# Ledger of designs, part 1: VHH binders against Daf-12-interacting protein 1 (din-1)

Scores and structures below are computed, not measured.

Target 1, 171 residues: Daf-12-interacting protein 1 (din-1), of Caenorhabditis elegans (g5egk6r2213to2383)
Amino acid sequence: QRWFYKHFPMVWTGRLALKSTEAMINLHLINGSETFLNDVLGRQVTEENPRRDSVKILQRLRLDNGQVEHIYRILTNPEYACCLALSSVNNIENLKENDTNLKSHFIDYLINKKIAGISSLGEVETKFKSARVHVFAPGEIVNRYLSELATSLHDYLQNTDTRYLLIVFTN
Unless a header shows other numbers, all headers, positions and changes below count from the first letter of the chain; antibody chains are not in Kabat numbers.
F, E and O are the ipSAE of ESMFold2-Fast, ESMFold2 and OpenDDE, as the mean of both directions, binder to target and target to binder. V2 is 0.75 times the mean of E and O plus 0.25 times the DockQ between their complexes.
[cut] stands for letters that were removed.
The coordinates of atoms that the task and the answers printed are left out; those that the model quotes come from them. Centres of patches stay.

## First folded at step 4 (VHH)

Design f2 (from b4 with L99E; framework vhh_7b2m_4)
Fold by ESMFold2-Fast, scan of step 4:
Structure f2 (fold): chain B 171 residues (1-171), chain A 124 residues (1-124)
Amino acid sequence: as target 1 above (171 residues)
Amino acid sequence: EVQLVESGGGLVQAGGSLRLSCAASGRTFSTYDVGWYRQAPGKQRVVVASIYSGGSTKYSNSVKGRFTISRDNAKNTVYLQMNSLKPEDTAVYYCAADEGTYYSPLSEYEYDYWGQGTQVTVSS
């Protein structure tokens, strides 16, 4: 955890929702524009008073039907922010429960269904009504992306079995 | 709920033709992308041909020029016309449907519908 704060400052804390389940996450920007991220997510609030904002997964993108190049282009869009999502440290009293929920209801769900989660940011007050969010669980596409752009991060995640999602914001 | 039923398989001699049908029941599937897959004994299931909700088609290299996929949305049916059949085409043929190849509603109900399969045997 401390290694992420050293190299990738936390830029957002909020709820990730999928169906009827929620988990509190911290977003650490690993590539792209923090300005773009702030514009699409709305105003930031302090860590001591976390906002009850959420990103809701409303659609899916199949990962097992030969869309690799389309998906990779999402990860290389010029107007984007790519974040690592970790279980929220601001929810430390419930960290074990929250981390278990993130794993079982989000990570394992996406892996088992072979999908990425999709959300539209138009429901959040923002100037980018066409902005969307892609939520990726660990897998071949994420491994390819991280091995090319963040080798040290990729090595760290592989070696520590850290539970994470890769969340990409695009216009 | 969407259910897929394949029909039209059978035994045919090399050089012959068969027409497979995939009928959907339960819901209108005109917005669905539909594919034909096949699985030969001892081999993995592979894609044969796809038809997208917009009407565009895609074929695997092994069947280009011999097979034609088409759809009749009024009948909720997709067809695979197989001409110039070869012994290598022997397989169980499966119909699969998905609501969009890119962005579709998050629903376990509408994810990866498969039919029961229909046997195609091509003798030399």
Scores: ipSAE 0.013, ipTM 0.256, lowest interface PAE 8.2, mean pLDDT 75

Design f39 (from u1 with Y101T; framework vhh_surovatamig_d1)
Fold by ESMFold2-Fast, scan of step 4:
Structure f39 (fold): chain B 171 residues (1-171), chain A 127 residues (1-127)
Amino acid sequence: as target 1 above (171 residues)
Amino acid sequence: EVQLVESGGGLVQPGGSLRLSCAASGFTFSSYWMSWVRQAPGKGLEWVATIKQDGSEKDYVDSVKGRFTISRDNAKKSLYLQMNSLRAEDTAVYYCARDLTDSSGYYEVLEDAFDIRGQGTLVTVSS
């Protein structure tokens, strides 16, 4: 937790929703454009440009149907923001429950179904940039990505048994 | 802002029929898959039917197959559910829901995750 705050800026905190389940997460920027991310999530906590406080997974992308080039393009898109999602730390009791929910209802769900979770942000006639949100659980694709582009982070995550999601925002 | 406004519900006797309508605004209606979902008193949301952007593909929950027909009119930005041979177990609030699939076929809707915006329309089937 201290290691992530020191090496990667915390860029957002809010709720991640999947079906009837929610988990509080912190997003740490790993790679890509913080400016793009702020344009998608909202720059300021104001009435004119309100910051989003939740992201709901409404779609899925199958990881087992031969879409390797499409998935790789998502992870290597030059106009993107790649974030690590960690359980939000409010207090000890709340942290334990939230971390368990993140594991059982998000991470295990995505792994068992062999999917990535998808959300779309921004609508026609809005002030925010349109973006797709891709939510990846730990697995072969994410491990290969992190081992190539963020080796120290990958080593840390494996050695500490950290529960996480990789969340990628693209235009 | 995305708006979905349901109408057409009411009280009907078993074996009767109703046609539900949904008026969409604030987005490009013709670019999205659309669904009907319902919530019976004291129960969770249940998916009922889905229709592709151009109307070429339709899916239904088994309990309504052969009785309900989903349709859309992209020019009018409207979604419909024709409900025939209604049963007491069809009693629920019915919601119109937007699905965020793209035309490439890569992205699929999660079965229990729907973008519901409206207050729904109540259908009561009783004598």
Scores: ipSAE 0.052, ipTM 0.487, lowest interface PAE 4.7, mean pLDDT 78

Design f40 (from u1 with Y101E; framework vhh_surovatamig_d1)
Fold by ESMFold2-Fast, scan of step 4:
Structure f40 (fold): chain B 171 residues (1-171), chain A 127 residues (1-127)
Amino acid sequence: as target 1 above (171 residues)
Amino acid sequence: EVQLVESGGGLVQPGGSLRLSCAASGFTFSSYWMSWVRQAPGKGLEWVATIKQDGSEKDYVDSVKGRFTISRDNAKKSLYLQMNSLRAEDTAVYYCARDLEDSSGYYEVLEDAFDIRGQGTLVTVSS
């Protein structure tokens, strides 16, 4: 149950468990310690309430009910491991520069936990080369990417070599 | 007053065994997931094992799987860690930790933060 702390023992985190009658999946929220978040995103996130933080993250997407249900269905699919990283970074260009670092941390985590049977970096690079990081920021930036995000989520459901989705939110 | 008190640490030779205990007070022990966390000299905190409120689910860090067993006794408000086949790299201060109470709703947030930790108990594995 504490599988995130097995890889990031000094990082504060929260888990968002989406429930259905058939399946459950844990969505990991990275709210960061100084070591992780400052190294990766250049700023520390110190939110005290992971529940409020998780609701705010979902609200930042400014999704309609249909899009929320679509994401919910993906998150409740046990075939997919999802990770959300909450960022206090206001500059999307700075976040893009750190995108590779965020992806690398998540990939290391997948290897460490042998998620989807992955045991080496080579397996991740071969099988999940298509894995994507979606960056969300408030306002017009989110709106510009909503259609692309919806398409990417549909592609993940159809692509058998894509086992995870990393979503990064900015403030 | 909420308190966690660890005991059972000591010096053992490689291949030996120890059983750690944690006594909880000041809260409803049976309502919380509980964990063991350790810190080796000069290193950061490392999560070791977790157990669900009723004992039905247990998880371990890969390096201790098959060697360590976490258990709890809700009637006695106690958490345990049975450590077998100890290695030099298991040398650390071991802490008992309480997870935050689970919330419910359309979206359930599980807080993987160590809400409360005890003072720790030292385990030294050496020849």
Scores: ipSAE 0.000, ipTM 0.130, lowest interface PAE 15.8, mean pLDDT 54

Design f51 (from u10 with Y101E D108V; framework vhh_surovatamig_d1)
Fold by ESMFold2-Fast, scan of step 4:
Structure f51 (fold): chain B 171 residues (1-171), chain A 125 residues (1-125)
Amino acid sequence: as target 1 above (171 residues)
Amino acid sequence: EVQLVESGGGLVQPGGSLRLSCAASGFTFSSYAMSWVRQAPGKGLEWVATIYSSGDSTDYVDSVKGRFTISRDNAKKSLYLQMNSLRAEDTAVYYCARGPESSSWYEVLGYFDLRGQGTLVTVSS
């Protein structure tokens, strides 16, 4: 199901075209956002009907308050680097076929849009030695995605050489 | 009040052209990215094109690349969509929309938070 393309209002801050597949990927520039978590969890939980209260959604997923607080602190702390999110991909196979192109296009997009004050490849390489890519498919077990997200955010915080996180949502 | 009003829709033959206009009021137009969204009969809403606040950057859905051009006039608070080489598949109600919300690198999401009443485009022979 192409949920992002069929429901309004939609959320995105830009699009990235893949050279070989011509698939469209919605991009979000995110740093410390509760709204992002609400949008992600709403789409993963209901797919057709987004939720705004991320605490209530996380509690419905049977997470304890300590796990909820951990995720919020990561997403709401302005000391951490920006998160750059691919909000929608038509299918996972397109992403697999174009993994190297996807990263390259993302870096070019970052430079061209001067995101995070970055205007050159050298600045990307200096501030963001690596990017982590996480793919969220609709219709899967929400608890699995949330656990993967929490683990990825924890790893991101521990690795001071990594300054951004690339999050991908599939339709 | 905040408002978007579309115009320029109509009946056109395949291969023809139309230009849609959108007049904005009640907000600082030059501070927002603006988009065109459409809904074909019996289908869901589909994003078509976005132009960012300065007018220097644009994005399009693949099916309209090379055929449609989005533009804006910040002084006149107006948004435009030039549609060329129209196809039967382009038949839809077209909406002017505010957004995606553009912000600094530390802000979260863009979303469409305002849209107009729509203007009907019918492409038939």
Scores: ipSAE 0.000, ipTM 0.116, lowest interface PAE 16.0, mean pLDDT 56

Design g1 (from h9 with I100L G104Y; framework vhh_8h63_2)
Fold by ESMFold2-Fast, scan of step 4:
Structure g1 (fold): chain B 171 residues (1-171), chain A 125 residues (1-125)
Amino acid sequence: as target 1 above (171 residues)
Amino acid sequence: ELQLVESGGGLVQAGGSLTVSCAASGSIFSIYAMGWSRQAPGKERELVAGITSGGSTYYADTVKGRFTISRDNAKNTLYLQMNSLKPEDTAMYYCAAVELETYYSGYTEIEYDYWGQGTQVTVSG
């Protein structure tokens, strides 16, 4: 995780939810607009400028149904932010449980079903912009995207067997 | 494991109305997108209506204006109110559910993971 902190800014921490399961994640921005992401998620200094505390997966996108053009449009949207999501907790006992939840209930779930997760973040008057969110597990599409965008990052993730999700925010 | 049981099918005269119901058990009903599909002998299965966990609805062109899908999360029940029934509506009607509705670019189709046993609706002409 120190390697990610050094190379990519940690822009948000909060809960990722799917059904009745939650995992605490850190988001590291790897491509796209930090300004757009801050408008969507917030940047907390005080309670007057709060952050969203969670992102809930509400729909799925099939990856095995010839949707390459749709996925390409998601990844090349003019108003977007692409983040790595990594497991986050404050102590070792909770870290193991949280990492296990992220792996079993999110990463493995998405891989086994051959889907990406979809969320919608509603507009909050004067606080947050709306956004569509796509949650991708490691796989062919993500590996291709990362190998083209950030070869060193892709190599690092493969060599360290890091548990991650790719989370993309669009307008 | 989610279980779905349909009821309310039967015989009805053309022009009549019928409500079929689907009782869900074994999981939290409110998180599921739900739908009704039908299949008549010798025809392919047709999705007739869908409703998301948030209450947004979809209808096939064959039933728009005649059928209404609704859900009651407190009763863990899905409904299909069928009005102005035609002999062509004769089919086995299946309740279906999915935890996360499937999005297709430009499509309104929903793929379901869970299915009931069906309830027969016969419309006499």
Scores: ipSAE 0.027, ipTM 0.429, lowest interface PAE 5.3, mean pLDDT 83

Design g3 (from h9 with I100L; framework vhh_8h63_2)
Fold by ESMFold2-Fast, scan of step 4:
Structure g3 (fold): chain B 171 residues (1-171), chain A 125 residues (1-125)
Amino acid sequence: as target 1 above (171 residues)
Amino acid sequence: ELQLVESGGGLVQAGGSLTVSCAASGSIFSIYAMGWSRQAPGKERELVAGITSGGSTYYADTVKGRFTISRDNAKNTLYLQMNSLKPEDTAMYYCAAVELETYGSGYTEIEYDYWGQGTQVTVSG
């Protein structure tokens, strides 16, 4: 826990939504542009730059149609922001339910359908109108990415049997 | 947990019109991409029309210009208006839904997750 939070500090906390289900998640930046991430999520709560408190999955991307190299380019682009999403620890009683929802309604759903989740960041200023969110469950391409570019993190996640998603903010 | 129930099928003469409907329940209708597929005995199932959650439409070449797909999110209902019906339109018509539309793919590649039991449309003559 100590090692993880030292190297990958939490950059955001909020709700991830899919259908009628929500899970509270923490995002930890593992690769890419922190500046871009702060721009799209909002650095402070103001009228001009309000901090985003939720991300809703609205579309899907098929992972079984030969898009492996395209997806890998998304994960490795240094101008994007690749984040690890973990279940939020805000409430001990709700933690088990939240962790179960993350697994059954997000992780298992994406794995079983062989898809990634996609969201737009909504109607936004010109600077962000092409911005998208990609939500990946553990699988072949994510494991390849972590084993090649974040070996210590990959080892940590496997050794602790941690439930996670990769969430990538793209331009 | 989305449930789909088709209605409005029946017997109609060639050149006639018919509207089939699909009532959705058990979930939030507006978030689903919807479609109409049909299957005649001894033939492969064919996607004839699709509509995204955002309202964009697709039509198979076999029905383009004759069929119109529409949705009413307030009534949780999908419609297929069929005009200039032909005997080859005779089929069981199935309502279909997928919670997330496929990003970056065409309608020929959409795989629906939820299906109704179908409504029979028979065109004579």
Scores: ipSAE 0.015, ipTM 0.381, lowest interface PAE 6.4, mean pLDDT 81

Design g4 (from h9 with G104Y Y107S; framework vhh_8h63_2)
Fold by ESMFold2-Fast, scan of step 4:
Structure g4 (fold): chain B 171 residues (1-171), chain A 125 residues (1-125)
Amino acid sequence: as target 1 above (171 residues)
Amino acid sequence: ELQLVESGGGLVQAGGSLTVSCAASGSIFSIYAMGWSRQAPGKERELVAGITSGGSTYYADTVKGRFTISRDNAKNTLYLQMNSLKPEDTAMYYCAAVEIETYYSGSTEIEYDYWGQGTQVTVSG
């Protein structure tokens, strides 16, 4: 986990929601525009630029054979911000429960249903830009993306029991 | 497991009206996005109307202005009010549900996870 913090800036912390389940996550920017991402999510350290507190999955994207080209294009769009989402908690006693929730209710759900999550973040005048959000679980498409564009990160994730999602923000 | 049962189909003359309904059981109805799809003999299945858990609606161009989709969360029931019916509206009408709307590449068509057995609507004249 410390390795990720050293190599990829943590840009946001908050809740990821799906149905009635939530998990606390940290987002680490691995590719794309930090400026765009800050315009969408806000800045954690200032009252003038409040951050969004949560991202809720509202729609699903099918990951069948016919979707592969479209999905990979989302992951390689040059006008985006691509983040690694890792489990986080405010206190250490909740770490295992939060990590288990992320695994069981988000990662396993997306894998078992063969879907990605979709969210839409609305514009808030003067505070936040709008964005479409795609939430991907580990799988063939994500593994291909990471192996080609972030090989050291991919090697680290393969060698550890790290629970993660890949979250992509686009305009 | 969510179960959906359609009812209210039948024979109606062109220009007439009919309401079909869909009763949901086995899960919390209010969290589902719902839809009506139809299939006529020799034609592809068509999504005719949808309604989100929040109540936003959409309609196929073939039925806009004639059909109205609505839901009653207290009764766990979905409705399709069909006005100004045409012979071309003759089809088996299916109720569908999904907890979270599903989309796929190159299409605005919504995928549903749960389907009813259908109710037949026949428009004569």
Scores: ipSAE 0.013, ipTM 0.278, lowest interface PAE 7.5, mean pLDDT 81

Design g5 (from h9 with T102V Y103F; framework vhh_8h63_2)
Fold by ESMFold2-Fast, scan of step 4:
Structure g5 (fold): chain B 171 residues (1-171), chain A 125 residues (1-125)
Amino acid sequence: as target 1 above (171 residues)
Amino acid sequence: ELQLVESGGGLVQAGGSLTVSCAASGSIFSIYAMGWSRQAPGKERELVAGITSGGSTYYADTVKGRFTISRDNAKNTLYLQMNSLKPEDTAMYYCAAVEIEVFGSGYTEIEYDYWGQGTQVTVSG
């Protein structure tokens, strides 16, 4: 985690939700526009610029329908924001439960169904820019992305067996 | 198991208005994303409008500006308000639901898990 935090500072922390399950995650920007990301997630925990505290997966996208190249273009667009999502914890008890929830109810769910999660951050917070969110589990498209554009990160994740999601924000 | 029953179809003159409704039962309505699809004889089924559990809406270009989708969670009912109807709007209209919407092709297709039996809308010209 020390190596990762040194190279990719945390840009946001909050809840990721799917159905009745949620997990606390930290987002680390690995590629793309930090300005865009800050505009959609919020800058401050105030009424003027309230920071979003959750991302809810409300839709899904099939990954086995020949959409890989289209999705890959989304991941590689530098005007978007591509983040790594890692389990976030307050203590050891929360760590085990949160990590288990992230793995079982998000990562395994997306892998087993061959889908990506989709959310929208628009209109609910009128002070925020509208954004669509794509949530990817480790798999062919993510491994291709990381091996081509973030080789050192890819090596780190494989060597440490780190559980993660790749989350991309688009306008 | 969620069950959907459409109503409100009928015969209407071109330029007229009609509201079709979908009553949901058997599950908690508010958690479902809902949609309206239509199918005319000899044509493929077309998704005309959708609404998420959070209230976000989307419309096919063929109906945008004329149709309005809405939901009433207290009444477990989905609505499609159709204005400025054209003969080309003549079709069987189907209500559909899914807990989490699945997009099939480039975000242009949505897969629903539950479907009603449909209600016929006929626009005379």
Scores: ipSAE 0.062, ipTM 0.492, lowest interface PAE 4.9, mean pLDDT 81

Design g6 (from h9 with Y103W; framework vhh_8h63_2)
Fold by ESMFold2-Fast, scan of step 4:
Structure g6 (fold): chain B 171 residues (1-171), chain A 125 residues (1-125)
Amino acid sequence: as target 1 above (171 residues)
Amino acid sequence: ELQLVESGGGLVQAGGSLTVSCAASGSIFSIYAMGWSRQAPGKERELVAGITSGGSTYYADTVKGRFTISRDNAKNTLYLQMNSLKPEDTAMYYCAAVEIETWGSGYTEIEYDYWGQGTQVTVSG
């Protein structure tokens, strides 16, 4: 776990929401623009640029019929921010419940329905003047992306049997 | 702020037809994806039909082939034409909206941000 946190430091902690269910997650930037990510999430708690404390999945994208190349372009765009989302580790007793919620209500939900989560974050002070979030569960496209562009991370996730999502911030 | 008002509900016999409408105001209607959700007493809310800003439609398997969702952007109105109604279609029908841009390909199942007060549809049989 020390190797992971050294190479992919935590950039954000907050809530991931789907319908009435929430899970606490940590985000670790693995590819793309740290500047764009900080503009979207807010580096400093200020009145003008308050830090975001939650990400909600409001729309769903089917992962069939020609979406593969579109999604791969989202994951690989260096002007976006591709993050690994892990269950937040605050307390051992709370971890089990939170990890179960992340698996059952988010990961399994997205896998079983063959969908990705999407939400607009509205107007944001970035070079794109807007932001969206895309949430991907482990699967063929994510595995291809990690094996080609983040091989050491892919090996780490497989060896530790870690439950995760990819969360990508886009225009 | 977008406001949604449903109308057209009522009592109808099994096998009959009914059209419910949703009038939108307070914002630019054409940029919203729209939907119809229903809730019967003691049951969870179910999304039965959706239409994106680009015109792509979704139907729940329970209503597919019987219900038709449509929109008239000039009149700021959403419609649900319900044919071959069954007693199990009895519910409060809610109009819903969310701002979404046209996505490249495929249909998206949508969670909605704006909701109307509902219109009751009762099917006897």
Scores: ipSAE 0.000, ipTM 0.176, lowest interface PAE 10.5, mean pLDDT 80

